VHH binders against tRNA(Met) cytidine acetyltransferase TmcA (tmcA). Designs and how they scored, part 31

Target 1, 213 residues: tRNA(Met) cytidine acetyltransferase TmcA (tmcA), of Nitrosococcus halophilus (d5c1k8r405to617)
Amino acid sequence: VAVERLDRDALVRDEATLSELFGLLVLAHYQTRPYDLRHLLDGPNLSVYVMRYRGHVVATALLAAEGGFVEETARGIWEGRTRPHGHLLPESLAAHLGLAQAPRLHCARIMRIAVHPAVQGQGLGTHLVDTIIRETGGEGLDYLGSSFGATVELLRFWERLDFLPVRLSVKRGATSGAHSAIVLHPLSSSGQALVKRARERFLVHLPHQLADP
Key: E = the ipSAE of ESMFold2; O = the ipSAE of OpenDDE; V2 = 0.75 times the mean of E and O plus 0.25 times the DockQ between their complexes.

## First folded at step 19 (VHH; framework vhh_7mjh_2)

Design v7 (from v1 with E102P; at its last look DockQ between E and O 0.02; V2 from the best seeds 0.00; counts 0 for: pae O 11.1 > 2, SAP .715 > .668, placed apart)
Fold by OpenDDE, look of step 19:
Structure v7 (fold): chain B 213 residues (1-213), chain A 120 residues (1-120)
Amino acid sequence: as target 1 above (213 residues)
Amino acid sequence: EVQLVESGGGLVQPGGSLRLSCAASGFRFSRYDMSWVRQAPGKGLEWIGRISSGGDTEYNPSLKSLVTISRDNSKNTLYLQMNSLRAEDTATYYCARDFTYPDFALFDYWGQGTTVTVSS
């Protein structure tokens, strides 16, 4: 089973593949509505990775390119004057952790990852992310990240892939007070420095005690 | 350096009231949104509510009737008023500096917390 990066334009014209992607993503992310998925796929700077088995999509990852701002814009983000839509990681790192240079670095955020239940437990998710790490690193990105609902299973998944938690978030309106996490993985020397600093600040300024859900 | 220091915790009887405070320093308090979060023993973090820099409040629906969040920018202080306390409200309460996204609150700095114990 090989990892394939899909052409977005081709994907839009491929209803069969889109249907499989939607089904897979909805299954994996119970809080994701079809409307939300459409918006994700229509967003700018999107990359779609898939794994196929017998001609059918059995795993997928959605990535959004973020960062890469000029210094003036980066400063605006750090100061809270500028909030670019769809740049969650740079904005968070700069505004919260005081990492003023974060918005200047190039990154990708794994927005969604899903593996079909029929093929789960076989390491496809790990393989998919490993491939993404290699490819994005080769493309010159500085770091990868993800934001997800903080379940034990997901935390362990990302930790096994050497992604480090650097932030804690809580969904608004959640009756249970559900929380999410931001994790980062360095790709370049600049990214490594950024992630190290982010992790340090996270450990110092966060009561990092999560109970098992 | 950003600092948040919670106070006001302690032992209270069921049905009682308590007011927590959070003293902020090291940043422009009036320009930031703030949140209260709590953690009960053996449980995960639970979001209580948020107050914007402008004073607008949002609450966890499960706690809305029991809590009121306010702030005094002249004192760089955040408050949490809790009424009709129950045993299940026993927890360590944290204030956190808040960065708002459309669908979630993200926290960067936290206090050390203040413990509230509700017991007869």
Scores: ipSAE 0.005, ipTM 0.250, lowest interface PAE 11.1, mean pLDDT 84
Fold by ESMFold2, look of step 19:
Structure v7 (fold): chain B 213 residues (1-213), chain A 120 residues (1-120)
Amino acid sequence: as target 1 above (213 residues)
Amino acid sequence: EVQLVESGGGLVQPGGSLRLSCAASGFRFSRYDMSWVRQAPGKGLEWIGRISSGGDTEYNPSLKSLVTISRDNSKNTLYLQMNSLRAEDTATYYCARDFTYPDFALFDYWGQGTTVTVSS
């Protein structure tokens, strides 16, 4: 079982890998359309990690690179003047948690994790994320994160990987008590400072359990 | 511990119907969203649809006219009704516990699958 980051240019010529990858990436209420394949191939800020077993793709993770804004843009995001499309973590941390430095840092958001049922229950999803932590740390990113519907199962999954919750909010249109969550994992010293600050603000907000506007 | 067991697969003539079952145990089934997924021989996984804990359904548009997902929370059982079956519906069919959110998706437990073969 080996984990690798896919080379997008070579992937175009590997129809078998592309088919297996597409099936894993578009699970759960996503349409399996040619447009989704073109999006994957055309997304320069997207990274795909795969795990192979006996020549087949058996697990995958999809990441989006976010952040890295210059100071004036970061200040605009923090002040609520600018809403950069596709930068969920920097926007939420700056605009909703008041962390003005967050948009200046470089991060990746883990958007999908999928493991084929034939190889489930062997810790492959955890192994995949562990590899991502090592690779992205070596590439100079400041932190990793994810955003998801808050369940005990997902929070435990992320906690075992040392991803810490930094925000809980009420899902739009949800029954009272339903929450979404943001978790972070620091990679650099700047990332560690950011996550520490985010945790401090999270603990202040926890008694109120309110979504930021 | 969480377990999901599919059943009801087998050989079916083209144009026929089948109902698959997924028996759940080891968790409070009524509180979780569930999905059906299939894999035809030599192909990738194909999502069929989901049913929320509250009973709301969503389907793959390519399969919507052929399938109906339901659940019986008193029996901890998920169902997939398939009608007007075609040879291309030959596949292994899995149920899965579904943690999907707009910006993140994960299925944390799957059944072992049940095989449906559609042929003359």
Scores: ipSAE 0.404, ipTM 0.747, lowest interface PAE 2.9, mean pLDDT 82
ESMFold2 (binder alone), look of step 19: mean pLDDT 85; pTM 0.849

Design v8 (from v1 with N60D; at its last look DockQ between E and O 0.02; V2 from the best seeds 0.00; counts 0 for: pae E 10.5 > 2, grease 24.8 > 24.2, placed apart)
Fold by ESMFold2, look of step 19:
Structure v8 (fold): chain B 213 residues (1-213), chain A 120 residues (1-120)
Amino acid sequence: as target 1 above (213 residues)
Amino acid sequence: EVQLVESGGGLVQPGGSLRLSCAASGFRFSRYDMSWVRQAPGKGLEWIGRISSGGDTEYDPSLKSLVTISRDNSKNTLYLQMNSLRAEDTATYYCARDFTYEDFALFDYWGQGTTVTVSS
């Protein structure tokens, strides 16, 4: 089972693959429609990875490129003067964790990941992310991250891949006290420094975050 | 340990009705959102709909008039009522515990599925 990064221009014209991606993404987002997928593929910052088995797409991950702001814009984000559209990780790290230099770094956010239910539990999601880590590490990115609704199983999944939690919060609108999490994985020396600082702040603040389970 | 078991599948004639059940155990069922998903032979997965912990439902617009999702929290059971069945509704039907968030959304636990065949 091999991981492949798809060419977006070719993918837009490949109805068979789009149909399989749509099917998998309904599992990751219950309202993912063909229009939604095509609209996302028009965005210049999206990357699509797939795993195929016997000719069928059985897993996928969608990545959004984020960050890379110049100093003045990064300062504005940190100070709360600028709200960058589509840059969840830079904004969270700068505005919410106080890491003023985070928006200067380049990252990718793993925004969707889905594995076909017939093959779940076979490590395909882990293999997919591990390949992404290896490929992005050589492409000039400083870190990877993800934001998700936390479960024990999902936290264990990311932990095995050395994605480190840097924030826990109550999911907005949840009545059951469900938590959301942000996890990071460093790729460069600047990324390592950022993740180290984020972890230090997370561990200092951790008792207060857990008071709101 | 979380467990989801679908049942009620089988052979039905076109135009018929069928009610699928999903028995849940190992968690506080009443506190969780739940979804139904199906997969026709040789095709991709298709989301049918969800029901919130509070009982609010949402459906794929193309299926809304044909299906109804309900839950009975006293029996830890999720239901899918299907009406006016057609050959294209032939599929394996799965229930799933639904958690979604902004940019990473998986159904974290799935049943093994129950098969529905619609034919004369």
Scores: ipSAE 0.005, ipTM 0.239, lowest interface PAE 10.5, mean pLDDT 78
Fold by OpenDDE, look of step 19:
Structure v8 (fold): chain B 213 residues (1-213), chain A 120 residues (1-120)
Amino acid sequence: as target 1 above (213 residues)
Amino acid sequence: EVQLVESGGGLVQPGGSLRLSCAASGFRFSRYDMSWVRQAPGKGLEWIGRISSGGDTEYDPSLKSLVTISRDNSKNTLYLQMNSLRAEDTATYYCARDFTYEDFALFDYWGQGTTVTVSS
């Protein structure tokens, strides 16, 4: 099963693939609604990766390109004056961890990842992310990241892929009751430096750990 | 350096009221959203509520009727008014600088916390 990066414009016109994609994403993410998915797919900086089995989508990942701001905008983000929509990672890194230069780096946020239940447990998710790491690294991105509801399973999943937690949310989801987490994976030397600093600051400035009952 | 210092905690009887304060320094307080968080003994962190830089408030639904968050930007101070306190409200209360993005509320800086004990 090969990983395929889809053309977004072509995807919009492919109702069959869209239907399978929506179904897969809704199944995998209980907080994902069809309306939300449509909005995600309408984003200008979206990349869609899929794995097909017998012509059907059995795994997918959605990525959003973030960062790459000029110095003035980056400073505005760090100071809290500027909040560009759809740039969660650079904003978080700059505002939370005081990493003023973070918004200048280029990154991609894995917004969604889903594997069909019929083919789960076979490492497709891992393979998908590994491929994304290689491809995005080759494209010159500085780091990857993800923001998600912090379940043990998901944390372990990202940990196995060498993604490092750098932020936690204390606000519980209304439906899930889960906290949220941000994880990062470096791709370039600049990204490595950023992630290292992010991790250090995270550990220093988070005095209280979640003690789940 | 960003600093947050909570105060006002103490022992209170059930049904009582208490107002906590959080003194902020080292950043433009008026431009940041702020949150209150608590941690009961042996339990995880729990979000109480948030106040935007503009003064808009949001609360945990289970606590909304019992708490009021306010701020005085001229004093760089955040407040948490709690009424009708119960034993289960016993916890260490923290203020945190809040950076909310979409549905995610993230907190970077925390105070040392102030302990509230509700007991007869």
Scores: ipSAE 0.018, ipTM 0.242, lowest interface PAE 7.6, mean pLDDT 85
ESMFold2 (binder alone), look of step 19: mean pLDDT 84; pTM 0.840

## First folded at step 22 (VHH; framework vhh_7mjh_2)

Design w1 (from u2 with D33A; at its last look DockQ between E and O 0.32; V2 from the best seeds 0.00; counts 0 for: pae O 9.1 > 2)
Fold by OpenDDE, look of step 22:
Structure w1 (fold): chain B 213 residues (1-213), chain A 120 residues (1-120)
Amino acid sequence: as target 1 above (213 residues)
Amino acid sequence: EVQLVESGGGLVQPGGSLRLSCAASGFRFSSYAMSWVRQAPGKGLEWIGRISSGGDTEYNPSLKSLVTISRDNSKNTLYLQMNSLRAEDTATYYCARDFTYEDFALFDYWGQGTTVTVSS
């Protein structure tokens, strides 16, 4: 099954495909988390990868393009004066890990991956991510990343794909005890440098994060 | 290698009950949340419910009164108990490994499904 990147504008006009994506993604996000795919598609910087079987979408990944800010804006993000919506990775790297130049790099955040039960084979999510790595690298992005609820098994999933954890929020909130993680995969030399620095800072700050009440 | 195998499907009369099983292998079953989903003929996928690694359950509100999800980690098995079955419950039922969270959702492995037919 081949991976296909959909044209965003064409997708908006393709009700059949949009409906299939919506169904698959809504399923993956449970019904407690309504998903307005069309609204997401109306926003800038969204990429959709799909795998088709007999003409139907059986797997998908959503990517958000992030970063690429000019130096002044990047500085503002780092200083906390600027909070651009929809740029989770650059903001987190700049604010939490103190990486002032992070917002200047171009990245994509893997937001969602969903696999249809009709798809045969093993590791479809892995295959999809591997393809995304190759495609986005070829497009000149600096790094990939993802943000998710932290579990040991999920962290291992990303690690097997050569994504490195650079943030782990272990603080148990007063109500939910939710954990979050950020993982990165370098694509360019600049991305390599960024991820390296991010990893170093993460390791230095991890004990402090774990010790927080 | 990860494998999920559903079983227990078949023909059942309206008002009947059925318990489906999902046998998991190739991964640490006890560490993963699992979901049940179904697909009726000609319809899209429908989420049934979820059970966390710790045993906490969450259900589709439309099906909550009719289904119970449980797991036996010692047997690496996921269960779906269905009661008071109706014709509209006719579908192929799938189990899936579940990584869903606020900012990320991932169903990375599915079974082949087991078919349930509710008919007089």
Scores: ipSAE 0.012, ipTM 0.269, lowest interface PAE 9.1, mean pLDDT 84
Fold by ESMFold2, look of step 22:
Structure w1 (fold): chain B 213 residues (1-213), chain A 120 residues (1-120)
Amino acid sequence: as target 1 above (213 residues)
Amino acid sequence: EVQLVESGGGLVQPGGSLRLSCAASGFRFSSYAMSWVRQAPGKGLEWIGRISSGGDTEYNPSLKSLVTISRDNSKNTLYLQMNSLRAEDTATYYCARDFTYEDFALFDYWGQGTTVTVSS
């Protein structure tokens, strides 16, 4: 098996890869047509990593580049004056954790991990994320992160990959008290400082975030 | 050990209806969202819909009028009701434990699948 980062422009012309990617990325309850997926993947901030076995895509991850704002925009996000579309991690860290400089840093959010059911249970999702950590560390990003519905199983999955929880939030739905989580993994020295501060804020606020949010 | 076992597949005529079941074990079923996904022969996976632990449903818009997902937490069982079946609905149908939240998605355990064939 081999992991690779796909070229966005070449991807729109690779019908076989797009078809297999679409089949693996089954979250699109409103955009399941191949053209709609291609339009989504045309976003300049998106990156796709795949694992191949005998020419077939057997696992994939979808990442969104976030952050990298200039100082005046970062201050606006921190103060709640600006809510940039598609920048969940910078907004959460600045507006919700009070980390005013977070939007200045460059990060990627891991949005989707999918493994074909025929090869399920072989640790391929973990292997894919490990490769992403190595690659993005070489690309000069400051940190990685993800946002997901909090469960013990998912928190353990991310913990084994050295992604640290930094926020638990109330997830509104049919059941009260559901939580979502944000986890981070530092890549640069600036990222390490950010994650350290985020962890400090998280641990101070943890009783309030769990007891009576 | 998490186990998901689909059943209820088989041969049906066009226009018919079928209810699939997914028996869950090895985890607290009532605490997890679940999804149905299908794969037609030679095609990619197609998400059908999900049901939250609290019973809220979300469907693939192209299938929304044709399917209904439900769960019985006392029986650890997930259901898929399908109506007005067409030849295009011929597929293997899987249930999966679903960790989807906004942009994040992971289906960590899948059943073996049950095959539905729609043919005269």
Scores: ipSAE 0.102, ipTM 0.515, lowest interface PAE 5.8, mean pLDDT 79
ESMFold2 (binder alone), look of step 22: mean pLDDT 85; pTM 0.852

Design w2 (from u2 with L106M; at its last look DockQ between E and O 0.40; V2 from the best seeds 0.00; counts 0 for: pae O 6.5 > 2)
Fold by ESMFold2, look of step 22:
Structure w2 (fold): chain B 213 residues (1-213), chain A 120 residues (1-120)
Amino acid sequence: as target 1 above (213 residues)
Amino acid sequence: EVQLVESGGGLVQPGGSLRLSCAASGFRFSSYDMSWVRQAPGKGLEWIGRISSGGDTEYNPSLKSLVTISRDNSKNTLYLQMNSLRAEDTATYYCARDFTYEDFAMFDYWGQGTTVTVSS
């Protein structure tokens, strides 16, 4: 099996790959029509990684690039004066964990991981993320992260990949006791410093978060 | 060990109806969201719909009028009711444990699938 980052322009000319990719990427949210996928992928900050076996797409991951704000904007986010759309990780770290310099750093958020049922249970999801860590580290990103509904299964998945929890919040629409989580993985020296500070603040706040409804 | 086992597939006449079952074991079924997904021969996966732990459903808009998802937490069983079946509904049908939340999505366990063939 081989992992590759897809070229968006070349992809629109490959209907077989588009069909298999769309089926994996948009499970639970979108129709499988190529037009709908094209709108999803036209976002300039999106990246897609795929794994192929015998000419078929059998696993995929979707990432969004976030952060990289200039100092003035980063300060605004930290102070609560600016809320940039589509930058979940920088906004959460600055506005909720008080990490004023986080929006200056460059990151990617892993939004989807999908593995075809015929090849499930073979560690392919882990292999995809390991490849993403390697490649994004070579591209100058400072950290990776993800935001998801907190379950033991997902927390263990991310823990095996050395993604550390830094935030718990009440799951939208849930009653007491249900949470969502943010996890981070550092890539650069600046990313390592950020994740260390995020963990320190998370551990200080954790007793209060666990006492919430 | 998590297990999901689909059943109820087989040959069905066009225009007919069929109910598929997914028996769950090895986890607290009542605490998890579940999805149905199908794959027609030679095609990619197609999401059918999901049902939350609390019973709320969401459907693929292109299939919404044809399907109903339900669950019985006392029997650890997920159901898919399909109506007005056509040849294009011939596929392998899977159930999956669904960790979708906002823009994050991952299915961590799938059943082996049950095959539905719609033919006269």
Scores: ipSAE 0.627, ipTM 0.841, lowest interface PAE 1.5, mean pLDDT 84
Fold by OpenDDE, look of step 22:
Structure w2 (fold): chain B 213 residues (1-213), chain A 120 residues (1-120)
Amino acid sequence: as target 1 above (213 residues)
Amino acid sequence: EVQLVESGGGLVQPGGSLRLSCAASGFRFSSYDMSWVRQAPGKGLEWIGRISSGGDTEYNPSLKSLVTISRDNSKNTLYLQMNSLRAEDTATYYCARDFTYEDFAMFDYWGQGTTVTVSS
């Protein structure tokens, strides 16, 4: 099964594929969530990867391009004066880990990944992510990342894919009590330097972060 | 290792009822939202509904009147009660573990599915 990167504009006009993607990627709290797949596709920074079996989507990943800000904007983000919407990784790395260079680097955030049960446990998720790593690296991105509610299972999932935890939220969820986590995968030399620094700072602050309510 | 196993599928007549089960293992079941999803032959996946870790339910509006989702955390089991079944409800039904972050949810684990056939 081959990995395919879909054209965003074509996808918007492909109701069948959109329906299948929506089946894999569902909004939590249907009546309360403001964003659906179509809304996500309104942004030019979205990339969609799929794997098909017998003409049907059996795996998918959604990526958002982030970062790449000019120096002045990056400085503003680092200083807390600027908070551009839709750039979760650069903002978090700059604001929470104090990494001033983060907003200038180009990255992609894996927002979603889903694998159909028929092919579950066969390594499609790994293959999908590996392909994404290779392709995005070839495109000149500096790093990949993902943000999620931290559980042991999810942390292990990303670690198996060579993503490194670099951030946990200080505040626990009001209901779940879970911390939000950020994991990164370097792609360029600049990305490697960033991830290394992020990891070092994360390890230093981790005990304190986990102790906060 | 995370595992989800659906059961309860089979042949049922139109107008009949059926309850599906999903046995979960390898993770803290009580801490996760769970969803039911189905796929009819030749069609894409359709989201049926969700139940939160706290027991709050949310349904596809098109199916709300026909389905009820529940869970028993003591048994690590998810349930899907379906009533007034129709031919168009013929599908393979899957349980999926939900991961919610911000305004988005993803299914990171699925069962193997259980097939429901509605036919006279």
Scores: ipSAE 0.018, ipTM 0.257, lowest interface PAE 6.5, mean pLDDT 85
ESMFold2 (binder alone), look of step 22: mean pLDDT 85; pTM 0.843

Design w3 (from u2 with E102G; at its last look DockQ between E and O 0.54; V2 from the best seeds 0.00; counts 0 for: pae O 5.0 > 2, SAP .672 > .668)
Fold by ESMFold2, look of step 22:
Structure w3 (fold): chain B 213 residues (1-213), chain A 120 residues (1-120)
Amino acid sequence: as target 1 above (213 residues)
Amino acid sequence: EVQLVESGGGLVQPGGSLRLSCAASGFRFSSYDMSWVRQAPGKGLEWIGRISSGGDTEYNPSLKSLVTISRDNSKNTLYLQMNSLRAEDTATYYCARDFTYGDFALFDYWGQGTTVTVSS
């Protein structure tokens, strides 16, 4: 099995790969239609990683580049004056955790992870994310993260990958009825400092957000 | 530990209907969202729809007129009702545990699938 980052321009010309990729990505049709997903892939900030086995796409991950704002915009986000579309991690860290410099850093948010059912149960999703960690560490990003509906299963999945929880919302999401969580994985020295501060804030609040065992 | 087992597949004539079942065990079924997905021979996966733990449904618009998803939490069973079946509905049908939330999506466990053949 091989993991690769797809060249988005070459992908437009590779109908077989596109078909298999959309099959996996359309699994999360909750908020998007197949047409919407194709338009999302046209976005310049999206990256797709695939795992191939015998010529077939068997696993995929969709990432969105976020952050990298200039100081004035970062301050606006922190103060609640600006809500940039599509920058969930910078906004949450700045506006909700008070980390005013977070929007200056560059990150990628892992949005979708899909493994074909014929090859499930072999740790391919974990291997895919491990590869993403290694490759994005070589690309100069400061951190990776994800935001998801908090469940024991997802928290364990991210824990095995050394993603650290930094936020657990107290309100339930309107559609899923689940509380949300944010996890981060540092990639750079600036990312390490950010995650350390985020963890410190999280641990101060943790006794109040979780019931005693 | 987690198991999902689809059943109810088989041969159906065009225009017919069929109800598939997905028996769940090893987890608190009533607390999880579930999806149905199919794959025709030689084609990619096609999402059919989902049902939330609270019973709200969402469907692939291209299939909405053909299908109804329901669940019986007392029996730990997910259902897919299919009507007006055509040859292009021939596929393996899977149920899956669905962790979609906002832009995040992951299906962590799938059944083995049940095969539906629509043929005269």
Scores: ipSAE 0.491, ipTM 0.780, lowest interface PAE 2.2, mean pLDDT 83
Fold by OpenDDE, look of step 22:
Structure w3 (fold): chain B 213 residues (1-213), chain A 120 residues (1-120)
Amino acid sequence: as target 1 above (213 residues)
Amino acid sequence: EVQLVESGGGLVQPGGSLRLSCAASGFRFSSYDMSWVRQAPGKGLEWIGRISSGGDTEYNPSLKSLVTISRDNSKNTLYLQMNSLRAEDTATYYCARDFTYGDFALFDYWGQGTTVTVSS
């Protein structure tokens, strides 16, 4: 089963593929409404990877391109004056871990991963992410990341893929009670330096982070 | 190793009822949210409903009147009760371990599925 990066312009005209993607993604993210998903797919910085079996989508990943800001904007993000929408990783790294240069680096955030139940347990998710790592690295990105509700199992999933936790919110929300985590995977030398610093700061400031409301 | 095994599928007449089971092993079942999904022939995957670790249920509005999800943590088993079955309910039914949080979620484990056929 090969990994394919879909052309967005073609995808928006392919109702069959969209329907299959929607099915998988809604299952993996059951609170995602059709409107929300379509809106996500319409985003200019979105990449869609799929794996097909006998012509049907059996796995998919959605990536959002983030970062790449000029110095002035990056400084504004770090200082809390600028809040760019849709740039979760650079904003969090700059604001929460104090990494002022993070917003300047180019990254992609894995927003969604879904695998068809019929093909689960065969390492397709791993293969999909591995392919994404290779391709995004080749495209000149500095790092990959993901933000998700923190569970031991999910942390282990990303750890197996060589993603490193750099943030963990422990305070429970008033309504959801959910925790969140951020994991990163370096792709360039700059990304390696960033992830290293992020990891160091995460470990050193973890007690403070745990107490953060 | 995490394992989910569905059972209880089969042939049922329209208007009939059926209860599916999902046997879980390899993890602390009582600590996880679980979901049921199905796929009808020639159609996409459809979410049926969810039950939290605490027992709170949420259903697909289109199926809410026809299904009830429950769990027995002492048996590590998830259940799907279906009533007033129709031909349109013919599908393969899957249980999945549910990780939905914010804007990211992952059904990290699925069963192999059990097939339900509604026909006179």
Scores: ipSAE 0.032, ipTM 0.311, lowest interface PAE 5.0, mean pLDDT 84
ESMFold2 (binder alone), look of step 22: mean pLDDT 85; pTM 0.853

